# Miniprotein binders against Uncharacterized lipoprotein syc1174_c, part 19

Target 1, 342 residues: Uncharacterized lipoprotein syc1174_c, of Synechococcus sp. (p08452)
Amino acid sequence: CAVGGYAGDALPLARAIASVSDRLITHPNVMNGASLYWPLPNVAYVEGYALDRFAAGDWQLQPVHCNRIGLLLDAAIEPELRIRHQQVAEAAQATLGLSVTAAVITDAPLGVTLRQADSGSTWGTIDRPDSLLRAADQLLKAGCEAIAVIARFPDDPGAIALQDYRQGQGVDPLAGAEAVISHLIVREFQVPCAHAPALQPLPLDASISPRSAAEELGHTFLPCVLAGLSRAPRYRSATESIAESIRPESVDVVIAPETAIGGPGILHWAARGIPILAVAENRSTLDLRPVDLGVPVQHLQTHLEAVGWLAAYKAGLDPAALSPGDRRLSYLNHSVQQATSG
Short names: E, the ipSAE of ESMFold2; O, the ipSAE of OpenDDE; V2, 0.75 times the mean of E and O plus 0.25 times the DockQ between their complexes.

## First folded at step 12 (miniprotein)

Design Z2 (at its last look DockQ between E and O 0.80; V2 from the best seeds 0.00; counts 0 for: oily chain .117, pTM E .637 < .8, unsure alone 68.291 < 70, SAP 84.872 > 70)
Fold by ESMFold2, look of step 12:
Structure Z2 (fold): chain B 342 residues (1-342), chain A 103 residues (1-103)
Amino acid sequence: as target 1 above (342 residues)
Amino acid sequence: SPEELKKLAEAIAKLLAAELALELGVKVEVEVFVDGNRVFILIYVDGKLYFIVVEADDPEKLAEEIKEFIAELLLELAEELGDPEKAKELLEEIEKLAKELEE
């Protein structure tokens, strides 16, 4: 039984789900733990565009034992930061046995800028997306099978948003731009891709959230990106006959946050009639919830319930048997009328 | 509803980008995608990529965010081209077209 979709949560959840499933298909943002990453043998590390193509039935996933990884470095990276990332890649080869076979510096600075609107939305620019794509093409022509992008990001992407994130509040101000960068490469070249931003180290702050502190150890996300890309499955057209591929038809369960229900990927899974688990994730309730009436879902309050659901499913149980209450039979050829009572 | 919001964002962005391309004489391309509960609107102008990431929970909020993004983009492009009055005229026309689209 393969488990598909995305969890929308941190690495501990992915580890728990992987322990009760044959395979977990999930996004790099779930798996990336900076210096505190944890490789999992039954996880398919799949970028968001590819995950959407898989859900739509356009692509299948081909497991691999090892990808030849290419480094794509932004020309805007200062020499000392570039050396640090070069050292990370070389150390990853030496200590993790990864294959990093080529590197390229873009032919122009990529020009990544970020700002946060008053609404909380992220605005950004990439001056030279053409330079990004040309560099990726060079790596692929050199025989690389997966691409790690290191782009120079602004150190101050809206100081209030960054400070809120460091204190465990709000949204990662960099995540949107990282998703755009990997999206461009995967859409154009259909290869595994993930991004590790090049940033100056943040100043020490004794009060930051433990999750934010984990991201600041080691000065870069590159080690976890390389570990994830090393075994990321290759993206193939669904019309190809591949003997040991992961196909959309093999997905048994999709787990998603309630805020993502009704998205294009989830609608594809709902149309296939497989269970969709929507997790609320510890937020305040006001007795009102948005509900997409056309999407059949199982609503759960916590991720722990989702893990339990999967464990029961894997054991061959109907997970409803673990819920309180009795289930009664319904006869297809009868109706029940209400009796009058005094 | 995120799928409905994606289609709304595509319609608004493509219409406004087409008017921007006609009035400024530059190449403009649009791409919209969804990741989780976020809508990504990508607009290419003369090879440079501009983007906005918006939470996809309310069509009216999404439409307002896109209008503000396009308006700010138009003002920046007009200042770069040295024709702020034309940008102001285009902004008024784009807002009018966006309101007609919502009907």
Scores: ipSAE 0.650, ipTM 0.819, lowest interface PAE 0.8, mean pLDDT 77
Fold by OpenDDE base, look of step 12:
Parts: C-alpha cells; sequence; structure tokens
Structure Z2 (fold): chain B 342 residues (1-342), chain A 103 residues (1-103)
C-alpha cells in the first residue's frame, strides 16, 4: 500500500502513516524539521512538482540506495556562514555516511527578496534564476543525482510575520520562496531538489512555539535536507523501462488537507479512481467549500482518523466498520419495507 | 476550485505578460503552478523572477491578492524604466481586464 501525502509540517504524522503503510510518498515539507530528522526506510521524499508529474503519469519514481548530492551555494552567503554549511555537509558525510560529492557557488548572487502582504500572501523576487540553473547544471554534469540548494534569505523578511510564525501563528514566510527555488530546478532538470535557507542565527527567544523550536536548534536546515535527498527516488519519464520503479498504479490511497482538494495533483488521483482522504485538520467544516471531484472523497476531521482509516484499510477492513452505527444491507431491487410491528 | 483558480491566475498573468512585453519591449514569461493549497505565480521580466504565493482557500481573496501583486510589480517596473505614466495606464488596463474576467 503506497500512500500519497500532501500534509504540511508533520514529521510525527509521517511517522504514524509510515508505520501503517508499506510505503509513504510525501512532500519534503512533511519531513523537514530543521535540525530534527527521523529516518524512515519506507518513505519516498518527492518534491511538489514531481508529485504532480507523478500523479499525472508523466513521471515515475526510481527507488535508490543512495544519491550523490550536489551542494549549491548562493554567492550572497557570507564567508563565515558558507563555512558553517560546508561543515554541516562534511559532518553529514563523516557521521551519517551521506554522499555529498560536489559543491558549487553561484556565479552571481541569487538576490532573494521577500515581502508579506497584509492579506497574508507572500511576495518575492529572485534576481538571478539563471545563475541558479547554471550552478545546478554544473553539479549534474559532475555526476550529482540530487541537489541541495542554500540561498541567502533576508534576515528580517518582516519582523511581524517571522514573530507570528515563531509564535506558531501564520505561515512560514520563507516556505514560498523555498518552494519556488526547488521547483525551478526540478522542472528544468528532473532531479530531486530541496532547499535550506542561509540565515544569520536568530536571537534566543524563550517564547518560541514548540512547533518552530526545531528551526532554532541549529545553524542551518541542511542536515534534514541532506538526509532526505540521500534516499530520494530519482525522477524518470513514464516511457522509460525501469525495473522496480514506483508508478501511479501502485498508489492505494491519497491523503491531503481539505483545502488542497481540487488541486491538480488531487484531480489526477481522482481521475485514476484512487481513494482520497480529505483531512480538515480540526478546522470547522462550515468554513470549507465543498469541491466536487466527481469521485467519492472520505472527509475526516483529524490526522489521527486518517491513520486509523489506513490501519483498517491495510488490515483488509472497510474502515467504516470502525465507525459507530448500524449499517444495514441495501438491496438494489427490493425496498426493505420496515415491517411496522403493529 | 483550485484548478479554476489556477486557470484564472494563468489568464490574468498571461494577459499581464503580453501587455508588459508589448509596452516595455522586454521579454516576459509567466508560469502558474499549484503546490498543495498554495497557488504560485511566477513572472519573469528580463530574466528577473517575481513571484507571489497565495493560499487557495478563498477565490475572491486570491483574485484581489493577484491584482495587488500586479499593481506593485507594475509600479516597480515603471520606476526602473523611468515611465510612471505608462505603469498607471497598464494598471488601469489590468483592472479593467480583471473586472471583465469576474463577469
Amino acid sequence: as target 1 above (342 residues)
Amino acid sequence: SPEELKKLAEAIAKLLAAELALELGVKVEVEVFVDGNRVFILIYVDGKLYFIVVEADDPEKLAEEIKEFIAELLLELAEELGDPEKAKELLEEIEKLAKELEE
């Protein structure tokens, strides 16, 4: 049973799902806990664009034992901060046995800027996306199979937004730009890619949310990115003949937030007749506009319910058998006349 | 639906790109993609990338946020090009087009 996951920052959730699944295919954001990572042998780390291409049937996933990782460093990174990232990569080789085979500094500063709108949207710029792609091409020509990108981000992308996020409110103001950077590389080169921002160390804040605290435990997100990329499946065209590849037909269940229902990836899974678990994440169902996918969707309130559903499904049960209430057999050709006991 | 929002965003972004390319004489490329519950709009202007990320939970909010993003981008480009009057004309045209797409 392969499970597709579009769930947000939930390493505990990924661990729970992976324990009740033969394989979990999931987005990097689910697995990335900055300095905190947990190795899961049955998890496939797949970038968002690659997940959509997989769902569409354009790409297939090739499981690997290990990837040669290329380190792509923004020229805007200060020399001391660059040395810290190099030391993390070297420590990952020495201590974790990961293969970080080459490093490249971009030929120009990437020039990442960020702004949050009052509406909550994140705006940004990348001055030199061409320099990013050239550096990636150099690493791939050197025989790298996955790319870890480290871009220099603004240290204060908006004091209020960062503070709100550190208090466990709002959205990560960096997450949008990180997704853009990884997307650019995956779209162009069809290789596993993940991003770790280069930031100056933040001042100690004793009020930080436990959810955000993992981001302050280290100097960089690079350890979890390297761990994820080291075993990330490679992306291959669906037309290629590859032994032991993961194809869309091997996916048994998809789990997504209710808010992601109706997205392109979910529509592809719906068109394939794959069961979709829509999780409301304790949001009021009243605030959710129902999206008609033309297929049955299982609406669940919590991730715990999704894990329970998967456990029942894996056991060969109808998960609805674990729900309270009597289910009567419905006859297609007979109306069960309730015998009114007079 | 997120797919309808994507199509709307693509339509607006393509119109903007065409107008910017025509008016500024620069190469403009647009890409729109969805990742989970987020809509991404990427606009390349002369090799520089501008982007907006919007949560796809409210279509009306998304449309307004895209309009604001386009307005700010046009102002920035007009300042860089030294033609603020042209930016105002483009903004008025985009506001008109956005109204026509909502009908």
Scores: ipSAE 0.651, ipTM 0.830, lowest interface PAE 0.4, mean pLDDT 80
ESMFold2 (binder alone), look of step 12: mean pLDDT 68; pTM 0.596

## First folded at step 13 (miniprotein)

Design T1 (at its last look DockQ between E and O 0.62; V2 from the best seeds 0.00; counts 0 for: oily stretch 28-46 1.65, pTM O .697 < .8, unsure alone 67.145 < 70, SAP 72.377 > 70)
Fold by OpenDDE base, look of step 13:
Structure T1 (fold): chain B 342 residues (1-342), chain A 84 residues (1-84)
Amino acid sequence: as target 1 above (342 residues)
Amino acid sequence: SPEELKKLAEEIAKKLAEELAKELGVKVEVEVFVNGVFILIYVTVDGKRKLYFIVVEADDPEKLAEEIKEFIEELLKELKEELE
């Protein structure tokens, strides 16, 4: 199987990889297109912290038929906006046949804040992380198997970063906070979790990038989160005997942006000797220097090259055989005499 | 390395907690977690736990150290303003 999506790969890429793989394990951010979702039967929807624990060999992934999803709503969400999220959950049950079994409102506002440092670094706060955890615990005690979180995020349409993102440039300023929220729940409870921010509807912008437009088509980001969580594999300790579980040893290749190669998850895969495909096309604004991982990294320019590499590999080919050039046989005990062109 | 980053963040956070506790006269507990590109700092003041996080955007250990330092300095400033 393949692992991809360490830095927010697009849904089209996930679809392409899934078509040339027996299984794709990927992050929610890859599959999340707000109102535009595409369920893939051979894709495992796995939260970032869970991916790291999987790569480390601490956790294994248990495929499921379906999950009972709990809806966790921030108390900071305005009543009208809360109703919109409830309607999405109810529509997901009625139209998609998903199991959204319970909802909880946090006992206090979560108090999500985001800031950009003078250095350009993004940081933020969650005022009430324990309120988040208490709400998740209530849902799990009610028999939920996965958690969909909706936190109220700051409405800052004037932020340069948000404007740039809406123009298909820069990094999603919300991505950090979203990842942290899901991480807290996954770390504490070892259950599938994904986040959808609660934002006020943005004004209609005819200039919006087609890449960002999916996020503005609906009232909420919740539809894709519910679709992903509905069949997300459950997380089990590596020491448990689980039939048909996905283990790190079943991973054949990792695909990551070149800028993500230094990440802890990639380092765990490198330590396992798993081939890494580093793709240059998704250069996040993070100018990550090539880290020597001590393992062979395939540097690819495009996602199409990564898909081609996977297709060749699945076919039992050396992917280098599809590249131009003559490969000569190297002898271990003889210097290849350069045939002097006489 | 992630381990070195964690150690550095823990050292900085510990020093921060000690400084805050001394300056504010309150018990401050700090827990640091590194996950992926995120540094999580739990600050517990008078039994209330708040989470701070920074997205690590720098590959350069020196730049990362400066970003963490800036984050911590701003965190200290905010906590001080909230407690005054």
Scores: ipSAE 0.504, ipTM 0.810, lowest interface PAE 0.6, mean pLDDT 80
Fold by ESMFold2, look of step 13:
Formats: structure tokens, sequence, C-alpha cells
Structure T1 (fold): chain B 342 residues (1-342), chain A 84 residues (1-84)
């Protein structure tokens, strides 16, 4: 199976990778097309903290047919926007066949704030992280098996970073707080969790990237989150005996952007000696630095090359056979040692 | 290496957070995850725990240290205003 680490990537990449894989393990943010969700039955959505625990070998993943999803709603959400999210959850049950079995409003506003430092880094706060955890506990005690968090986010989270992201550049300015929120729940409770921010619709802008527009199409970001959580595998200790579990030893290839190479998950995969495909991004916007993992990394220029690599691999071919050039044998018993070549 | 950057981020953040805790007389906890990309600082005042975080984009040790320092200095300023 394949593990993807692309934040904010559109559904077409996930569809293409899934079509040439037995299973794709990916973060929910890769599949965040809001109302444009496309079902991918061999894709397992795994929250970022859980993905790190899986890569480290501490957790295994138990596939499920359907999770009972609990909605965790920030008390700060305005009544109209709260009703929108309730409508989305009910519509998802009616049209996608999902199970959304309980909802809880936090006992205090979560107080999510974001701002941008001069360096471009994102700073943020969560005023009441314990209110978040108490609400999650209530949902779990009510029998929910996965948690969708809907927190009220600022409508203007750093104008320059937001503008860059809407034009297809940089990173999602909300992603940091979303990751922190899901991290808190997954670390505390070991359950599938994803976040859908509660925002007012952003102003129309004809020049935004179509991929960024997919996130802005609806009044909520909740539909794709619910669809992903419905089949998200459960997180189990690696020491448990579980039939048909997904274990890190079963991962055949890791695909990540070159900007993500060197992260903790990649280090664990590199230590296992599996192929790591590093896909280049538009370098004119990013200052990509070389990294040294101590294990060879396959650098690819486009996602299409990654799909081709996987297709060849799945067919039982050496993917190098698809590259230009001739490959020649090297005999292990060659007596002449080359001090330098090329 | 990523492990060295994570250890550096933890050392810097914990040291500066301890100084912040002494200055303000509050309980402070620090967590670093995703190889120093996310730094979480929990501050407890009057039994209420609040979370402050930064997503750090620096991969150079000196720039990482400067960014963490700036974050904690601004946090100190904000907390002084809130406590007063």
Amino acid sequence: as target 1 above (342 residues)
Amino acid sequence: SPEELKKLAEEIAKKLAEELAKELGVKVEVEVFVNGVFILIYVTVDGKRKLYFIVVEADDPEKLAEEIKEFIEELLKELKEELE
C-alpha cells in the first residue's frame, strides 16, 4: 500500500494513486474538497498524529466498514452556522449513507485565533483546550467511534498567507490549528478525528486557484471530513492481535512532496528501507533545500511520474524500466575498484 | 537531521518557557511534535489551561532558535496584559 503526505492536494491525485494501489493511507487534508468529495473505497484516512504513531511502529490500523461519528461543535459557532453544520451532517446521512450518531456543543468557546509572524510562521491560540477534550469524552461515552470537530475559526486568518494560498501558493493558513485540534483528541483518546473549520464564506475572487476554490464552494468544510471519518481505520496498539490489520510493515512505498522530506514519518519509513518518492513542487515559490536521509530517495518532477512509478511497481515491473537510458549489469566479482568515476 | 532539530526546538522552547513561567508566576508546559514544526505551550492561570502554538517554517538551527524566541517574547507580552 502507499502512504501519502500531501497537505491540501486535490482529489485527482488521490484518485490516481488509489487506482494504482491496493490501498492508500493519507491525511484527511489531502481529501478536503468540501462538497466535491469523490468516494475512494481503498483510501484510509489517518489523522497526522496517528500517522506518526503508525510510521513509528507504535500503532496498527484496524479497517472498519462504518464508524459512528460524533460531532463536536464549538460553542463559539453562531446559531445560523451551527444549523448549517447540522444540515450537512443530516444530508450526509441521507445521501452518502453515513452514520452521525451524536453531537455535543463545547461547554466554553474554544477561542481559536490565528496570526502571522513577520517571518511567515503562523501563531495561534486555543483558549479552552480542556473544553474540547471534555466534549470529545462525552461523545465517546455516548458510543461514537470517530470525532468530527467543528471549531469557529477567524474569517480572515492572516491576509497575506490566505491570499497566497488562494492563488495556489504556500500552505493552508488554517492547517496548523486544525492539526493541533485533531492532535489533542487523537493523543488523548486514540480515535479517528478530523477538523472542519466553521467559517463564513470567503469573498468571491475570480482569480483564485481552482483547487483552493474547491475548499470554499460550500458553507461548510464538513462533507469530506464526514466521508473520510466514516471509513477511517481505528487506531490500535501494535501489540494487539487484530485480524486483517494494516501494519507499517505492509507499506510498499511512500509518496511525499520534496518540501516534506525529512519529517518524522519519512524518517521512520526510510529506516524501513522502502522506496520514498519525493515529488517536486513549483520551485519559484518554495526555497527547496537538499536533504539527506541516509537512504536513497527517488526524486520525481511531477505527480504523473509518481503515478507511473506506482503503476509499474504494481505490475511487478522495475519502475526504472520506464525511464530513458540503458541499464547494464554490474558483476559482484569485478576485480577493479573505481576510486572515482563519472 | 530532523531529530537534531526536534531536540534543539525542545531545548530552546523549554528553557524560554521556564523563564516565562518564573517571570509571570504561572504553570507552563511545552510540547513539540512533527520534528519541531509545531510547538505547543500550555499556560495555566487560575486553573484555566490555555494553549499557544506556532507552526515553524525554519529548517536552519539559528533561524529556528530566533523564531522560537520571538514567539515566546510576544507570548510574554500578551500574558502580562491579560494578567493585568
Scores: ipSAE 0.649, ipTM 0.868, lowest interface PAE 0.7, mean pLDDT 76
ESMFold2 (binder alone), look of step 13: mean pLDDT 67; pTM 0.534

Design T2 (from Y1 with P2L V39I; at its last look DockQ between E and O 0.67; V2 from the best seeds 0.00; counts 0 for: end hemmed in, 9% free)
Fold by ESMFold2, look of step 13:
Structure T2 (fold): chain B 342 residues (1-342), chain A 86 residues (1-86)
Amino acid sequence: as target 1 above (342 residues)
Amino acid sequence: SLEELKKLAEEIAKKLAEELAKELGVKVEVEVFVDGNRIFILIYVTVDGKRKLYFIVVEADDPEKLAEEIKEFIEELLKELKEELE
C-alpha cells in the first residue's frame, strides 16, 4: 500500500499487515528502512507501473527465491562516492546473503536535477534518460533479473523541504524523481527496479527524526533497496504459463490512502469486486474530496484499523460486524421481504 | 477522481508541449502516470537526436490547480529551452 505522513519508512506497518495476510504486495518505497531491515518472506515488492499492469490483468507475478541483482551506477557519481556504494553492495551481499552479480556505469552522466516550485510540486530533469536505459539493457543481457539504480542526485543540505523531511514533517523530496527513474526501467524492460540516490553524507542534525536517522546511518539508501529487490517477484506477461504464479484473481483485499482512490490500478480492483480499504492517514489539513466519487470503498481512519479488518477477515468474520451500526436483512423475494420489513 | 485528473493532465500537457515543439522546432513526447496520490507529467524533448526528460510531480487535489501547475511548468520549460536554441 502507499503511505504518507512519515519520513520514508513503513516497515512496521508492512510487517503488521504481513502478519495477518498470506501475501502482501507492496511498493518498494514502503520498505525504505535502514540496514536493520530483515526480509519478510510473504511480502512481494512491486514497482508502481508493474502494480498497475498487474491490476489490469496484463502481468502476472512470479515469486522468486533470490534475484540476481545488477547495479546501475550513474557516471556522474564521484569516484569516492562510487566506491562507497560498491562497498555497501558487497557488505549487503556478505551479511544478508544477497546476489549482486553485475555492475555497469552509464555511458554518460544522467544529469539529474531537482527543484521545488512555489506550489510545493517537484520539477526535475534527467539529461540522458537513454543512457540510463542502455545501461539497464547491458545488465539484463548479462543475466541480471532485477536492477538497483544509483543516480547522482544534487546535494541539498539546506533546502526547506529536505530539512522538514529530516524533522519528520514532510515527504521525501527525492521520492518523486526516484519513482520516475524506476518507472522508466520497469516500463521499458518489465523487470523489478528500485532507486537509491547517490548523495554526499548529510550534515549532522541532533534533532533528526528516528526514521530519517535510520536511513542516514548507512550514508546510502542502497541496503534496503537491495533487500527489497532480492525477493521481488518477476514480472511476466499474463499470457505465459507460469507455475505457482500470483494472479489478480488471488487478491483478497486492497489497502490504499484515500487520496489515491480513483487511480487506474484501484479502478481495476474495484471492477473485480475486491474490498478496497481507504485509509484517511489523518490528513485533516487537506481536503480529501476524490474519495466521494464513484468508487465502492470501505473508509478507515488509520492503518491500524486496516490491520484489524484483515485480522477479522482471516478469522472468518465479516469485518463489518465489528462496527457499531446494525445491519438489516434484505429479502430477494418481494412477498417475503415486504412481510419482514416491519 | 485521479483518473479524470490524469486525463486532464494528458490533454493539457500534450497540447502545450505540441505548441512548444512547433515554436522551437524540436520533437516532444508526453507521458502521464499516477503513482499513489501523485500525478507525474513527463515531457521528452529531442534536439539533434539527443533526448532529454523534463518532469513535474503534482499532488492532485483539484482540476484547476493541476492545470495551472502544468501551464506554469511548460511556460518555464519553454523559457529555459529558448536560451539553449540551436
Scores: ipSAE 0.764, ipTM 0.927, lowest interface PAE 0.5, mean pLDDT 77
Fold by OpenDDE base, look of step 13:
Structure T2 (fold): chain B 342 residues (1-342), chain A 86 residues (1-86)
Amino acid sequence: as target 1 above (342 residues)
Amino acid sequence: SLEELKKLAEEIAKKLAEELAKELGVKVEVEVFVDGNRIFILIYVTVDGKRKLYFIVVEADDPEKLAEEIKEFIEELLKELKEELE
């Protein structure tokens, strides 16, 4: 199987990789297209911390038929907006056949705040992280197997940053806080978790980037989260005997952005001797410091090259066979005398 | 590497958080993790039995820049907490 989506991979890429893989293990961020979702049967939807624990060999992934999803709603969500999320969950049950079995409202507002620093870093707060954890615990005690979190986010985390993002520039100002929220639950409870922010509808902008447009098509981000969580593998300790579990040893290749190379998860894969495809994504390689992982890394320019590599690999080929050039056999103990063509 | 930067962030954040905790008389806990190319620094501050989370997300590839960003974050946090505790 392939692991991908360590930083900002899109749903089209996941679809492409999934078509040339027996299984793709990927981050929620890859699969989440707000109102636009495309569930893939051979994709394992795995949160970032869980991916790292999996790479480390601490956790194994248990494939499931379906998960009972608990809906965790921030008390800060306005009643009308809460009803919108409830309707999405009910529609997901009725139309998609998903199992959303319980809902909990936090006992206090989560109090998410966001601020961009002058350095470009994102600062944030969660005022009541323990309220988040208590709500998750209630859902889990009720028999939920995955948690969908909806936190109330600031509608304007920074006018400039939001505007830039809507124009397809910069970084998603919400992505940091979303990752923190899911991380808190996964770390504490070892269960599949994903987040959908509760936001008021933004004013119509005809200039919105096509990449960001999916986020503005609906009232909530919840549909893609529920779709992902519905079949997300469960996280189990590596020491547990589980039939048909996904173990690190089943991973054939890792795909990551060049910028994610040298991260803890990638280092764990490197230590296992798993091939790593580093994708530059049209970034200048000149701006990237080479990271020595102690293992060969395939540096690719595009995701299309990565898909091609995977297709070749799945076909039992050396992917280098698809590259132009003569592959000469190298002898370890014999100097091939160039036969001088007389 | 991101792993080295993570370790550096842990060291810096723990040190500064300990200083903050001592100055303010509060309990502080620090967690650092990496997601993709981003370093997450989580600072849990407990005041009167209530735990609040402060975090910074850094896309730093330079240790000096990382150190500066963490320092600025902690300085601002210290300021905010002083104002809250007054």
Scores: ipSAE 0.797, ipTM 0.939, lowest interface PAE 0.4, mean pLDDT 86
ESMFold2 (binder alone), look of step 13: mean pLDDT 81; pTM 0.757

Design T3 (from Y1 with E59T D61E D62T K65E; at its last look DockQ between E and O 0.74; V2 from the best seeds 0.00; counts 0 for: end hemmed in, 9.8% free)
Fold by ESMFold2, look of step 13:
Structure T3 (fold): chain B 342 residues (1-342), chain A 86 residues (1-86)
Amino acid sequence: as target 1 above (342 residues)
Amino acid sequence: SPEELKKLAEEIAKKLAEELAKELGVKVEVEVFVDGNRVFILIYVTVDGKRKLYFIVVTAETPEELAEEIKEFIEELLKELKEELE
């Protein structure tokens, strides 16, 4: 059975969930940092806008063996850094067997900027969003089926937020702008898209969080983006006749952070009567608050509990049977129960 | 809920962006979407046929926090755009 989720970024988590699922449909934030290290044949990367369209029943997902990937490079990237990204893409093709079939440099610098508000919210700009869209259109006309965007990001996107993230606290300050970029492409063209920012290497920090260090090991973030896009399912209108499509009706379980439970996609899943597992996240700047959807939501403290739940479900068990305590029968007929009382 | 916050953000951002567009004589478009517990407010500003995107990513927990952040964002955007327009 198929599983969809809003789980946080971690390869060990994705591997664990995938091991107890027939298929895992996952958001970009779960897979991008980890896709290169351990390929997962039953995991499909789906961009957030596309995932919402899928949940709503507007789109279906077409599995693929290999997408022809187009590289979209920001004109603002310095020549030396651009060569590094080109070489990574060529190496990925040669050593990982990925298909990277075209590249385009935008006709104007994209002008990505970022800063933090006092509240911790991220403010940003994209100076030339239409240059981004024109470049994507060229790649699609050249026959590419998925787009990897490499945009020049500022190297200091909010020193406190970046430093906190490097120490394992808070959220990735770049993630918002990356989501905006991929959103623009997927909304406009309905193709798989992910972003690998072009950045100068960060200075060595002996106290860096191991999770953050994994993102800093290479010269670029591009290899994991390419691995994820290579097998990303294609987005098709729900009205198309596709023999081996993944449709919303085939989803058996949804896993999401508790903070996301009231979101638009989750409401669609709740209306379908699909079990929803709400998993607590690590507390930093977030506040964990259960949300009542009008249907039962299974509240779990850890992703380990979610894996156990799925294992029981896949085995044909009621997962509640693994919880401590007895479940007592209730008679629907109160008169019969009262008549048997001594 | 995130859906309720999305609807509020659309309402506030559209109103304030229309006021900004009237004051500066520019074309403005607003888009709002949710990703997880984050609300994305995108404001497209067109000047002389060239479109630029400004956005804020908000993690506010209450309608009051969201409204305040949107107002501050649009006030700063207005200040920046006045400087750019001479």
Scores: ipSAE 0.728, ipTM 0.910, lowest interface PAE 0.6, mean pLDDT 78
Fold by OpenDDE base, look of step 13:
Structure T3 (fold): chain B 342 residues (1-342), chain A 86 residues (1-86)
Amino acid sequence: as target 1 above (342 residues)
Amino acid sequence: SPEELKKLAEEIAKKLAEELAKELGVKVEVEVFVDGNRVFILIYVTVDGKRKLYFIVVTAETPEELAEEIKEFIEELLKELKEELE
């Protein structure tokens, strides 16, 4: 199987990789498109911390038929907006046949705040992280197997940053806090978790970037989260005997952005001798400091090249056979006489 | 590399958090993790049995930039916490 999506790759990339792989293991951010989602039967929806624990060999992934999803709602969500999220969950049960088995409202407002620093870094707060954890614990005690979190986010985390993002520039100002929320639950409880922010509808902007438009098409981000969590593999300790589990030894290839090379997860895969495809995404590789991982890394310019590489690999080819040039056999015990091209 | 930045962030954030804790007389816990290309620093501050989380998503690409970003974050956090404790 392949592992990809270490930097929030797009759903089209996941679809392409999944078509040329027996299985793709990837982060929720790759699969989440708000109102636009595409269920893929051979994709494992795995949170970032869980991916690292998997790469480290501490956790294994248990494929499931379905999960009982618990809905965790921030007490800060306004009554009308809460009803919309409830309606999405009820519709997901009725129309999609998903199992949303319980809902909990936090005992206190989570108090999410966001700020951009002058340095360009994103700062945030969660006022009541223990309220989040208590709510998750209640859902898990009620027999839920995955947690969908809806936190109330600021509607204006920074007019400029939001506007830039809506124009397809910059970084999603919410993405940091979303990652923190899911991380807190996964780290504490070892269960699948994903987040959908509760926001008031933004004013219509006809100039919105096509990349950002999916986030503005619906009343909530919850549909894609519920779809992903419904079949997300469960996280189990590596020492547990689990039938048909996914283990690190089943991973054939890792795909990551060039900028993610040298991250903890990638280092774990490198230590296992797993082939790594580093994708530059049309960035100049000249400015990237080479990271010696102790294993061969394939440096590719585009995701299309990565898909081509995977297709060749799946076909049992050496992908270098699709590249121009002659490959000569090297002997370990004989000096290949350089045929002097006369 | 993200791992090198993580380790450096752990060292810097821990030191600055200890200073923060000492100055304010509060319990501070630090966690650093990497999500893809992003380094996250989590600072848990406990006041009167209530734990609040502060976090920074690091954008720094150099050790010097990282040190400056963390410093700025801690200074602002210190200011905010002083205002809350008054």
Scores: ipSAE 0.770, ipTM 0.925, lowest interface PAE 0.4, mean pLDDT 85
ESMFold2 (binder alone), look of step 13: mean pLDDT 81; pTM 0.756

